Miniprotein binders against p81326. Designs and how they scored, part 4

Target 1, 226 residues: p81326
Amino acid sequence: MLHFGGFIMEINHISKILEKEREEYIRNKVEEYLKQGFSKDDAVNKANQSWRTYIGHRIQDVIYNLLKKFLKDSGLKVTTDKALNNRNLPEELDKVKRLIAINYGEYLFLPDADVIVYKVENNDIKIIAIISVKNSFRERRFETTYWKLKLKESPVTSHIKVFLATPDKDNEISYKCPNGKPKKMRIILEYELDGIYFLKEDFEETEKAKHFGKIVEDIIEISKKL

## First folded at step 16 (miniprotein)

Design mc12
Fold by ESMFold2, fold request of step 18:
Structure mc12 (fold): chain B 226 residues (1-226), chain A 85 residues (1-85)
Amino acid sequence: as target 1 above (226 residues)
Amino acid sequence: GSPEEEYRRLIEKAKKLIEKAKELAKESGNPELEKFAEQLIEFAEYLIRLAEEYLEEGKPKFAIEWLELAVRFLQMALELARKES
C-alpha cells in the first residue's frame, strides 16, 4: 500500500516544510556575509549558494531515513556516499564502495551517489540502485546522466538503477514541452536515467517520471528480479 | 499559546497516536498492515527527532512544522488500521 494516496501526499510536505525555512536562512546568511565585509550583491549570491547546499543536505537526510525505514523489512540496506568516504569502513561497506567505484585507469572514484540501496545474500552484496538528490539544476545539470552512462560501461555495474530525486520547485524539469518548446534537460534526464522522482504534486507524470512516494515500491520490485 | 506549549501539546498527541496505532494494527491480525503501520511510526519517530534538532537550534516554528508532519504520518497509520479493523 506504499502507493496509498495519503502516503504520497504527506511525502510532498517534506519539501514544502524545507522551503518555509528558506527566507529566514537567507536573511541570516546575508547578515553574516555583510559582517564579513562582502558587498550586498556578493552577500546575497553567497547566501543563496549556501542555502542550496544546506537544503540539498536536508533533503538527502530525509530521503535516506525514509528509504531506510521503508526498505528494511524487504531485506534491503541503505547507505550514503558520505558514509562510504569515512575512514576505517566496516567490511560490508568497503565492499559496497568497491562495487560502485568507477575505474579511471590507475584511479578509482565513486559516482556522485547521494543514497545507495543494496542487499546482502549469502555473504554477497548486490547494488540495487543509487539515488542522486538534486534541489536545483543551475550547475551540474547532467552529472547524474554521466554517472549512469559510466555505470553502464561495465557488466559488473550495468544493472545498477540510477534515480534522480528532486522537488524541482522552479519547474526546470517538471514538463517535457513547457510553453510549447521541448525542455532539453527533462527530455535527456528522462531518456538516460532509470527514473525521476518528484517531491511535489505538479509535474508531467510518465513511466519514468513519478511521485517520490512510488520509489519504495519500485526499488522493492527491482530487488526481487536480481 | 507559546511555541513551546504548542510543541509540548503536539508531542503528547504524537505519543498517544503511536500507542493507539500500534494497538489497532496488532488487533487487525494483518501482518502486511502491521508492517506498514510500524514503518509509518518509525518514520514519524525520525521526524520527531528532526523536530527536536530544530528546537535545539532555536527554531521552534520549524520544529513544530516537522512535528505536525510526524503527527500526520501517525494519523495515517491509525486511519489505515481502523479501515482494516
Scores: ipSAE 0.809, ipTM 0.917, lowest interface PAE 0.7, mean pLDDT 89
Fold by ESMFold2, last read:
Structure mc12 (fold): chain B 226 residues (1-226), chain A 85 residues (1-85)
Amino acid sequence: as target 1 above (226 residues)
Amino acid sequence: GSPEEEYRRLIEKAKKLIEKAKELAKESGNPELEKFAEQLIEFAEYLIRLAEEYLEEGKPKFAIEWLELAVRFLQMALELARKES
């Protein structure tokens, strides 16, 4: 609490450290694919796709562990979409899965939630928030907003906060009106989601667009009201 | 020195910081201080495990980056514990 400013600054180093791996990672993957017989163009495309998957997993893992450590003493538990898709779920996680699932008639699907925060009170589970982790917005620009809207449609899920966490290295959503024109993606994401948390310093702060380091306090405050 | 030598120096520094920060936080008797210091230490311990993963993969320069970040969180925990409130 005393050093939340320092906490915010050090957290922003996470994405910087990860980005330092990019050049070596891609170079090594291109070499691997070339040895497998792919053309140069195919090897480069596959290496870039591999990097996007790798970096997304790494950012998610760091965020998961950060939230797990800083939320546990507030009675909050953290899980992931990967854990919920495992075989033979423990009863607690099975309840979490059922509480966020969306019904499409014959089919039941989980929203795209990379990290899920919940609490347990007297054997009852309350979902507090889901956090989507996006490294870039080249594809699936508004997927997170779709899931927020679907969760809002039911009284049993309408309380669930939906957050986006991103380094946004290419400044795709960092500012509302770059060059004097509204940035559709930033405006819609901020309007529909409960918050956007940036893993960097340079962005336009608003009530909903904040430094990632503030997410712990925000989740704790939300949990006290539920 | 070599990346491997620098890693060894940082890991020894981290171990000392963990021990000192835990001791001072417990001695303070302030549960809010102790709680936050322990959270910082636990996250730093995760970062150290992540650094070890990179070292095992033969990537000591990246391992050092993560270990340096872990040390920063540990120094924050120690500073917090020294202030008592």
Scores: ipSAE 0.818, ipTM 0.919, lowest interface PAE 0.6, mean pLDDT 88
Fold by OpenDDE base, fold request of step 18:
Structure mc12 (fold): chain B 226 residues (1-226), chain A 85 residues (1-85)
Amino acid sequence: as target 1 above (226 residues)
Amino acid sequence: GSPEEEYRRLIEKAKKLIEKAKELAKESGNPELEKFAEQLIEFAEYLIRLAEEYLEEGKPKFAIEWLELAVRFLQMALELARKES
């Protein structure tokens, strides 16, 4: 049902709306940094970096809320790594935090998790999936893959699906082998992750690379097997 | 009209659509469609809140864009509810 053409189109519009802010945002930030005494080149670079952070957070928030609403009726809950970065957590979230933690010997660290999908059954928490939401891949291109591999190393976390959701604005991973040239990032991400979900129309669809409109159904299906 | 006027117009439109969509969703008799319609409505309500945040940030033009998206989701909810009635 979520694969309804209209729904798909509107999902794609999310990134388009966010991108409309860019010009104004950059202009304002450049002006701000110039006033702070930065050179023009430095101001532009800083503004672009600020934009990447800003838009990244915005899209993550929208996708989080989308998943929250569309998974709710399936008895699935969502949270974020940010929500878990509190000293005083409710018992449920404390359990979630512990169940996604990665062991580094003397230390436990959380994976980057823009969205964490879990269910509660008889007061037991089952982590279903972690979704990384990336607007672009300029930085930390394989970070999500790293976390997937780390989660796979423990029997506690090995069942957790790791998905990437992206509009792939720069067309870095939309196709595997455009013009006969392999796109290393697409190939590796698709191989290592449980799925890639695109918030756009123009991409190479595969078993693991799908439109974002399918993610809800896929998560629900996974949840039934856990 | 001014961005503020357009914003207000869209808010009123969205409110009307929400009420109509909720009503039709209950009447559809299809539980799956009802759920999906409700999900669309709830997401639209989130987008309305997001638009409000943008407005508070002094970005009425972008607030309008989010409201328009919300309206489209609400229209989808209505269309889905109508097809099974």
Scores: ipSAE 0.833, ipTM 0.924, lowest interface PAE 0.6, mean pLDDT 92
Fold by ESMFold2, fold request of step 18:
Structure mc12 (fold): chain B 226 residues (1-226), chain A 85 residues (1-85)
Amino acid sequence: as target 1 above (226 residues)
Amino acid sequence: GSPEEEYRRLIEKAKKLIEKAKELAKESGNPELEKFAEQLIEFAEYLIRLAEEYLEEGKPKFAIEWLELAVRFLQMALELARKES
């Protein structure tokens, strides 16, 4: 049923609707910062940064709710990095946190994993995939690939699929060879990650670069192999 | 009509679509269709809650955008149920 073309196309409206808020959001935030005494230039920079934070969290929330609704009947559970950072974790989520943590000697850190998909079998937890949500690639352009490489380093985490979900409004990774020249970010991200899922219509589709609406079927298929 | 009147029209449309889609999916006797229709409806209900947040914040034009998307998912559920029945 996930093959229904309407499902894929309607999902692409999510990012379009969110983008319609941008102008009003930024205008209101500039006014707020000016009232706080910031210069015009500082207020504009702060408003744009505020927008990037807002839109990133909103996209993540929609993705979380979509995955939760469409994966539940396949025995798959969904959580977030925010939920894992709560101080009073239920035992199940504490196990999820422990299973994705990366060891740096004296320190233990979570990879940047906005949304985490896992299953529970006989009180045992198996992490299926993590999804990193990126609205733009202005900063931390290859962080997701770093985390994939770190997870791949250990046999206990090497099975975890690492996906990137993005509207890519600025076309930073939408095409492999725009104007006939290889785009380094797209080439490296596609090579190293297990998949890139676009929240828009216009991009170069490949075996790993797909419409976001395909992610549910892909996760379900992966989970059956584990 | 006003944005608030349009929002009310869309909410009533969504309610009718939910009821009809559930009814037809159950009549199909197809458990996989019923599960998928339920998933579409549950996601649409999330989108309706999101639209309500925007309406309560005094942003009815954005609330309508989210509600229209919810209606599209509900129409999808109904369309699938009709083809199967």
Scores: ipSAE 0.816, ipTM 0.920, lowest interface PAE 0.6, mean pLDDT 88
Fold by OpenDDE base, last read:
Structure mc12 (fold): chain B 226 residues (1-226), chain A 85 residues (1-85)
Amino acid sequence: as target 1 above (226 residues)
Amino acid sequence: GSPEEEYRRLIEKAKKLIEKAKELAKESGNPELEKFAEQLIEFAEYLIRLAEEYLEEGKPKFAIEWLELAVRFLQMALELARKES
């Protein structure tokens, strides 16, 4: 049901709507930084950096809420790494936090997890998937891959699926070999991750590279096997 | 009209669509369609709240864009609920 063409089209509009804000946002921030005494070049650079942070947060929030609503009736719950960064957590979230933690000997650290999907069965928490949401790949290109590899190293976390969701605005990973040249990032991400989900129409579809509209069904199917 | 007027128009449209979609979803008798329609409605309600946030931030143009998206999701919910009635 989630695969009807209308739903897919509307998912693509999320990124389009967010990108419409860019020009106004940049203009306002440039003006702000100029007033603070920065040079024009510095102001533009700072504005662009601010935009990347802003839009990244916005798209993560939208995707989080989308997944929250569309997974709820399947008995699946969602949270974020940010929500887990508290000293006092509810028991359920404390369990989630412990079940995604990566062991570094004396220390445990959480992977980057914009969305964490889990279920509660018989009072036990089972982590199903982690979704990394990236608007662009200008920074931390292989960070999601690093976390996937680290999660694989432990029997506690090795079952956790790691997905990447992106509109891939700059077409960095939309195609494997555009113009006959291999895109290392696409190839590596597709190889190492459990799936890449695009919030756009123009991409090379494969077994692991799909439209974002399929992610809900895929997660539900995975959840039934755990 | 002004962005504010358009925003108000879309809010009223969204409210009406929510009520209609909820009603039709219950009448469909198909539990899977009902669930999916409800999910679409709930997501649309989130988008409406997001639009409200943008409006409060003084960005009515973008608030309208989010509301239009919400309306389209509600229309999908309504259409889905109608097909199996």
Scores: ipSAE 0.832, ipTM 0.924, lowest interface PAE 0.6, mean pLDDT 92
Fold by ESMFold2, last read:
Structure mc12 (fold): chain B 226 residues (1-226), chain A 85 residues (1-85)
Amino acid sequence: as target 1 above (226 residues)
Amino acid sequence: GSPEEEYRRLIEKAKKLIEKAKELAKESGNPELEKFAEQLIEFAEYLIRLAEEYLEEGKPKFAIEWLELAVRFLQMALELARKES
């Protein structure tokens, strides 16, 4: 098998380029909000919120495009939460949506699945994996774990792999025992999820915690078993 | 010397790398290598479109960063194609 070391290294540049943008982005947004009449404190808060939304969408878009390009020749298709929430939904995507929906009595809701990988065999759709893209774990630390547990409760969805993709800039989950003490969030996320994929070089690699560039091979391998 | 001049030089370099990598990939005797090289080219083309978006938004320094990354992926595709030549 070809070595992917260069591929993994170059993928990690994505988060580095985006981080270089942060300071200028926030400064420009603060000035924009001040011109709109917001106080300094409100402008700073809104600028930081704007950045979190911007960077999350950008990372998700890059991940979507990467998976789409590298999985296509393996018979795997990729879609997003945005596409599944489109009012004008094609039949194939409507089936994908129904295959990941969770039943809450009178209500049906989609899990928090930013990117979805599936295959089509003889008009039969099989969901392979969902990828949750998270920049920060300060809020809703275990949201992805909750959705994995809910998916495990139904025979229709129990096979679906749930992955987390993150740059983890602030090292919230990068190491199991960073100061000789177990990091609860990292330990629980790694235990419950099917994989954590880091968009950076500096993290503790394990069987489930890997460089993001490895995700393509992992998804292809899983798809062959389903 | 200007960011616009540097962007123009990089985009011309990227276009030439795409042409060379596609031609060499067709001549490869390794179908898995050819497939991977073509995937690298397609992802690089996405990164070029992303760089164009930044340029249109008046962010030429970041557009250059994305375009440089695209060139790195194209160089990888070319090196893969050459090693089987």
Scores: ipSAE 0.813, ipTM 0.920, lowest interface PAE 0.7, mean pLDDT 88

Design mc12
Fold by ESMFold2, look of step 17:
Structure mc12 (fold): chain B 226 residues (1-226), chain A 85 residues (1-85)
Amino acid sequence: as target 1 above (226 residues)
Amino acid sequence: GSPEEEYRRLIEKAKKLIEKAKELAKESGNPELEKFAEQLIEFAEYLIRLAEEYLEEGKPKFAIEWLELAVRFLQMALELARKES
């Protein structure tokens, strides 16, 4: 039933709705920063950075709620990086946190795992996938790839699928060879990650690069093999 | 009409779609259909709450966009319930 007609296409409207908000958001933030005494150039830069943070969190929240609703009846649970960083961490989430943490000698850090999918069997937790949500690739182009490589280094975490979810509004990774030239960022991300899921219609679809709506079925199928 | 009037029209439509889709899915006797319809409804209910956030912030035009999306998921749930026994 997850393949039912409009499900996949309707999900792509999420990023379209959010993008309609951009102009008003930026205008209001510029005015706020100008009133605080920033120069016009600084106000514009700060407003754009504020927008990138805002839309990233909104997209993450929508993705979290979508996965939570559509995965629960398959015995799959969903959490977020924000929930894992709370001081009042329930035992179950503390175990999830421990199972995805990367050891750097004296330090233990979480990967950039915006959304985490796991299952619980007999009080035993198995991490299925982490999803990194990126609205743009301006500053941290290959961050998700780094975390996939770190997870691959240990047999206890190497099974964890690492997905990238993005509207990719500026077409930074939508096509492998635009104008006949290989797009390095798309090629490397697709090669290294377990999947790229686009929150839009216009992109080059491959075995690993798919419409976001297909992520639910993919996660369910992966979980059945674990 | 005003954005407020359009929002009220859509929220009333959404409420009717929720109740009808739940009723038809239950009448089908098909657990898989009932499950998927409930998932669509629950996600639509989340989208409605998101629309309410925008309305409370004085952004009714964006609230309507989210509510329209919620209605589309609810119509999908209803159509699924009608086509399945």
Scores: ipSAE 0.816, ipTM 0.918, lowest interface PAE 0.7, mean pLDDT 88
Fold by OpenDDE base, fold request of step 18:
Structure mc12 (fold): chain B 226 residues (1-226), chain A 85 residues (1-85)
Amino acid sequence: as target 1 above (226 residues)
Amino acid sequence: GSPEEEYRRLIEKAKKLIEKAKELAKESGNPELEKFAEQLIEFAEYLIRLAEEYLEEGKPKFAIEWLELAVRFLQMALELARKES
């Protein structure tokens, strides 16, 4: 049902709407930084950095809320790594936090997790998936892969699916071999991750690389097998 | 009209669509389609809240874009609910 062509198309508009803000945002931030005494070049650079943070947060929030609504009726819950960064967590979230923690010997750290999907069965928490939402890959290109590999190292976390969701505006990972040249980032991400979901139309579809419209169904299917 | 007027128009349109979609969803004989329609409605409601945030931030142009998206999701919900009747 989520494969309704209309639904797919509207998902693509999410990124398009967000990107419309860029020009205005950059202009305003440049002006702000110039007033603070920065050079033009520094102001532009700072504005671009600020934009990346801003747009990244916005898209993550939209995707989080989308997944929250479309997974709810399947008995699946969602949270974020940010929600887990509290000292006083409800018991349920404290369990979630512990079940996604990665062991570094003396320390436990959480993977970057923009969205964490889990279910509660008989008071037991089962982590289903972690979704990383990235607007662009200019920085930390393989960070999600790192976390996937780390999660695989423990029997506690090895079952957790790790997905990447992206509009891939710059076409960095949309195709495996554009012009006959392999795109390392696409190939590695697709190999290491459980799936890549695109919030766009123009991409090379594979078993692991799908339109974002399929992610809900895929997560539900995974949840039934766990 | 002004961006503010257009925003208000879209909000009213969205509200009417929500009401209609909820009514039709309840009358649906297909539980799966009903569920999906409800999910679309809930997501649209989120988008409306997002639009409100943009408006509060002084970005009415972008708020309108989010409302238009919300309206399209609501229209999808209505279409789904109608196919089951």
Scores: ipSAE 0.833, ipTM 0.924, lowest interface PAE 0.6, mean pLDDT 92
Fold by OpenDDE base, fold request of step 18:
Structure mc12 (fold): chain B 226 residues (1-226), chain A 85 residues (1-85)
Amino acid sequence: as target 1 above (226 residues)
Amino acid sequence: GSPEEEYRRLIEKAKKLIEKAKELAKESGNPELEKFAEQLIEFAEYLIRLAEEYLEEGKPKFAIEWLELAVRFLQMALELARKES
């Protein structure tokens, strides 16, 4: 049902609305940093960095809430790595945290997990998927792939699907071979990840590269197999 | 009208749509459609809250855009609920 054209179009609007803030945000931040005594160049650079952080959080929050609402009736729950970054967690979230942890010998670390989808059955928690939400790929381009590979190494976490959700505003991974030139990032991400979901219309669709409108159904189907 | 007036108008429109959508969803003899309509409504409600946050941040223009998006989701919910009726 989520796959109707109207829903797809409205999902695409999410990113469009967020991007409209950029000019105003940058201007205001530049002014703020100038008042703090930074040079013009430093102010611009800091403003751009601040924007990347801001927009990244905004899109993550929207996607989190979208998934939360559209998965709930399927008995699926969602959380975030940020929510797990507490000393005092309820038992359920503590279990979730432990079930996504990656072993580095003496240390356990969590993968970057903007959205964690899990179910509770018979008091057991099953992690279904981790969704990384990226507005742009300027930083840490293959970080999601790294986490997928690390999760795959353990029988505890190997079943966890790792998805990337992105509007891909800079068209870095929208096509595999634009102008006959392979885009390494698209090819590698698609190969290593369980899926890439685009919050845009203009992309090369494949078995693994789909519109974000399909992610809910895909997650539900995966959850039934676990 | 002023951005504030437009915001208020959209909020009232959204509230009315929520009420209608909830009513129609309950009348729908199709449980799947009911659930989907409810999900759309709940997401729209989130977007309304998001719009409120933007308004509080002094960004009424963007708040309005989020409300417009919320209204569109509510309209989708209504349309889905009507087709099975």
Scores: ipSAE 0.832, ipTM 0.924, lowest interface PAE 0.6, mean pLDDT 92
Fold by OpenDDE base, look of step 17:
Structure mc12 (fold): chain B 226 residues (1-226), chain A 85 residues (1-85)
Amino acid sequence: as target 1 above (226 residues)
Amino acid sequence: GSPEEEYRRLIEKAKKLIEKAKELAKESGNPELEKFAEQLIEFAEYLIRLAEEYLEEGKPKFAIEWLELAVRFLQMALELARKES
């Protein structure tokens, strides 16, 4: 991306804007839960849990729309796992759903797929990438790696790239060995996944760990090789 | 001004920028830059809709933040389009 210095900077603002809402959101939710008869401690805990869900959905929606717009002209399509959770799917989305399904013997289950990138060529669908969007890693540290490993087990899905996109606001995976101490989560995620993309500036860049601004180009390049 | 007035000002600014950026993008001799400018415009339009949602939710302060981001993307689109004209 030749002219993307400004683009990179503006991407970083997405997370910053979303985080500005936290204080007001928490305050309002605490008041709501107090009115419902919860203790102060319970109200605070519930408010924090509610915030994690809320902000997670918000950032996923923004990233989904960003990828949708910036991949469109490359002939690539974007959907979400939510869009696939319908009884009556269009044929195209039904095929997408089937092509990302993981076999558990008697059952097929979908991986967590916040964003799914695919192309349609001659009525054939090829899944290119799954992007997991995580605002924080408190409870679901290796969920994305699990799905990547499961997708590798089948020749139907083994080609699918799995990426993680995160602002990593708590610096859980921004550096491999800060102060000489290995960050287990960063090392494992980088090893197992096809890429980690940061919506921030302050991180250790590697071949697999890049700024989110590069994800569009990387996906397009991958799509050309499939 | 009031948050509502600032919101209206930014909406009008965004609309004007969209029109200018679209016009200049069409005049661009570089197809890649034209496409990227269009993508920036489309994403900015999404951000404007997002701002509207926040406004409807009674959160004008945050709506303004999203509009400001939209305006910056539109300015980038305009700058890209100008370099090729």
Scores: ipSAE 0.842, ipTM 0.927, lowest interface PAE 0.5, mean pLDDT 92
Fold by ESMFold2, look of step 16:
Structure mc12 (fold): chain B 226 residues (1-226), chain A 85 residues (1-85)
Amino acid sequence: as target 1 above (226 residues)
Amino acid sequence: GSPEEEYRRLIEKAKKLIEKAKELAKESGNPELEKFAEQLIEFAEYLIRLAEEYLEEGKPKFAIEWLELAVRFLQMALELARKES
């Protein structure tokens, strides 16, 4: 049923709807910043920054809710980096947090993981995957790759799959060799990560680069092997 | 009609689709179909709540976009149930 083509294609409408909002969002935010006394140039810059934060958070929220609904009947649970940073963390989530922590000598830090998928079996928690959501690759282009490499360094986290989810509206990583020339960002991301999932129709599909709707089936199959 | 009238029409459509999809999925006797239909419905219900947030913010144009997406997931649940019933 998860191979139903309609399901995969309808999920791509999420990013299309959000993009329709961009122009009005930016216009309204510029007006708000102008009323606060910012110059026109400063107001525009702040509005664009606000948009990048807004769309990233909204895509993450939709992805979280999608995975939560479609994974629950497979015994899989979903949480977020925001939930893991709450002050009074429930014991289950505290265990999840400890199981993804990266050791930096005398310090332990969380990877920058937007959405975390895990399961609970026999009072044990097993982290299945983390999903990084990127709406643009203009800054911090290889952050997700860094976290995959750090997780790979420890035997307790090396099994964790690291996925990237993106609308990639500007086609920064959609094709490996556009016009016959290798695209460094796409090549490196695909090589290092366990998967790249596109929230759009037009991109070069490979074994690791897939429609976002495929992520549910992939996570379920991975969980059966762990 | 107005965006608010269109939103109300789509909400009524969504409610009817939820009822019909649940009915047909149960009649199929297929537990995998019933499970998947429930997942589609629950995600559509999330999208409806998101649409309601936009409506409350005075953004009915975007509320309609999210509600239309919810309806598409509900139509998918109904079509799947029809094919297997």
Scores: ipSAE 0.790, ipTM 0.913, lowest interface PAE 0.7, mean pLDDT 88
Fold by ESMFold2, last read:
Structure mc12 (fold): chain B 226 residues (1-226), chain A 85 residues (1-85)
Amino acid sequence: as target 1 above (226 residues)
Amino acid sequence: GSPEEEYRRLIEKAKKLIEKAKELAKESGNPELEKFAEQLIEFAEYLIRLAEEYLEEGKPKFAIEWLELAVRFLQMALELARKES
């Protein structure tokens, strides 16, 4: 049922709906920044950056809620980086946080993991996957691959699947060789990550590059092997 | 005709679709279908809550877009229930 074509097709509408508010959002933000005294050029640049942050958070929220609804009947739980940064963590989430933290001497940092999927068995927590949600690849292009490599360094975290979820509206990583030339970003991301899940119809599908609607089935299957 | 009228029409339609989809999924006698239909309904209910946030922000036309997507998921639940019955 999870691979039902209608389900996959309707999920691709999420990013399209969000994109429809872009023009009004940017226009309103430019006005706001102009009233604060910024130049026109600065206001436009700040409005565009504000939009990128806004749409990224909206996509993450939708993905979080989708995964939560469709994974719960398989005994899988879902949390977010925002929830893990809360000052008053429940014991369960504190354990999740400890299980994905990376040690840098006297400092601990969480990987860039917008959404985290885990299960609980006999009071033991097993991290299944982390999903990085990227709307565009302007800065921090390979941040997700860095975190995958760091998680691979420890036997405690090496099993954690690292996925990228993206609408990739501008086709930055949709194809391996779009104009007869290798697209470095797509090739490296696909090579290093455990999967790339597209929130759109048109992209080059491979064993690792899939429609987002298939992520639920994939996570469930992975969880059965742990 | 107004965005508020269209939103009210769609929310009424969504409520009826939820009721019908739940009933047909149970009548199918298929536990896996019933689970998937419930998951689709729960996600549609989230999309309805998201649409309400846009209404509260004074953005009814974007609220309608999310509500229309919720209706599509509910129609999918209904279609699946009919096929399996």
Scores: ipSAE 0.801, ipTM 0.915, lowest interface PAE 0.7, mean pLDDT 88

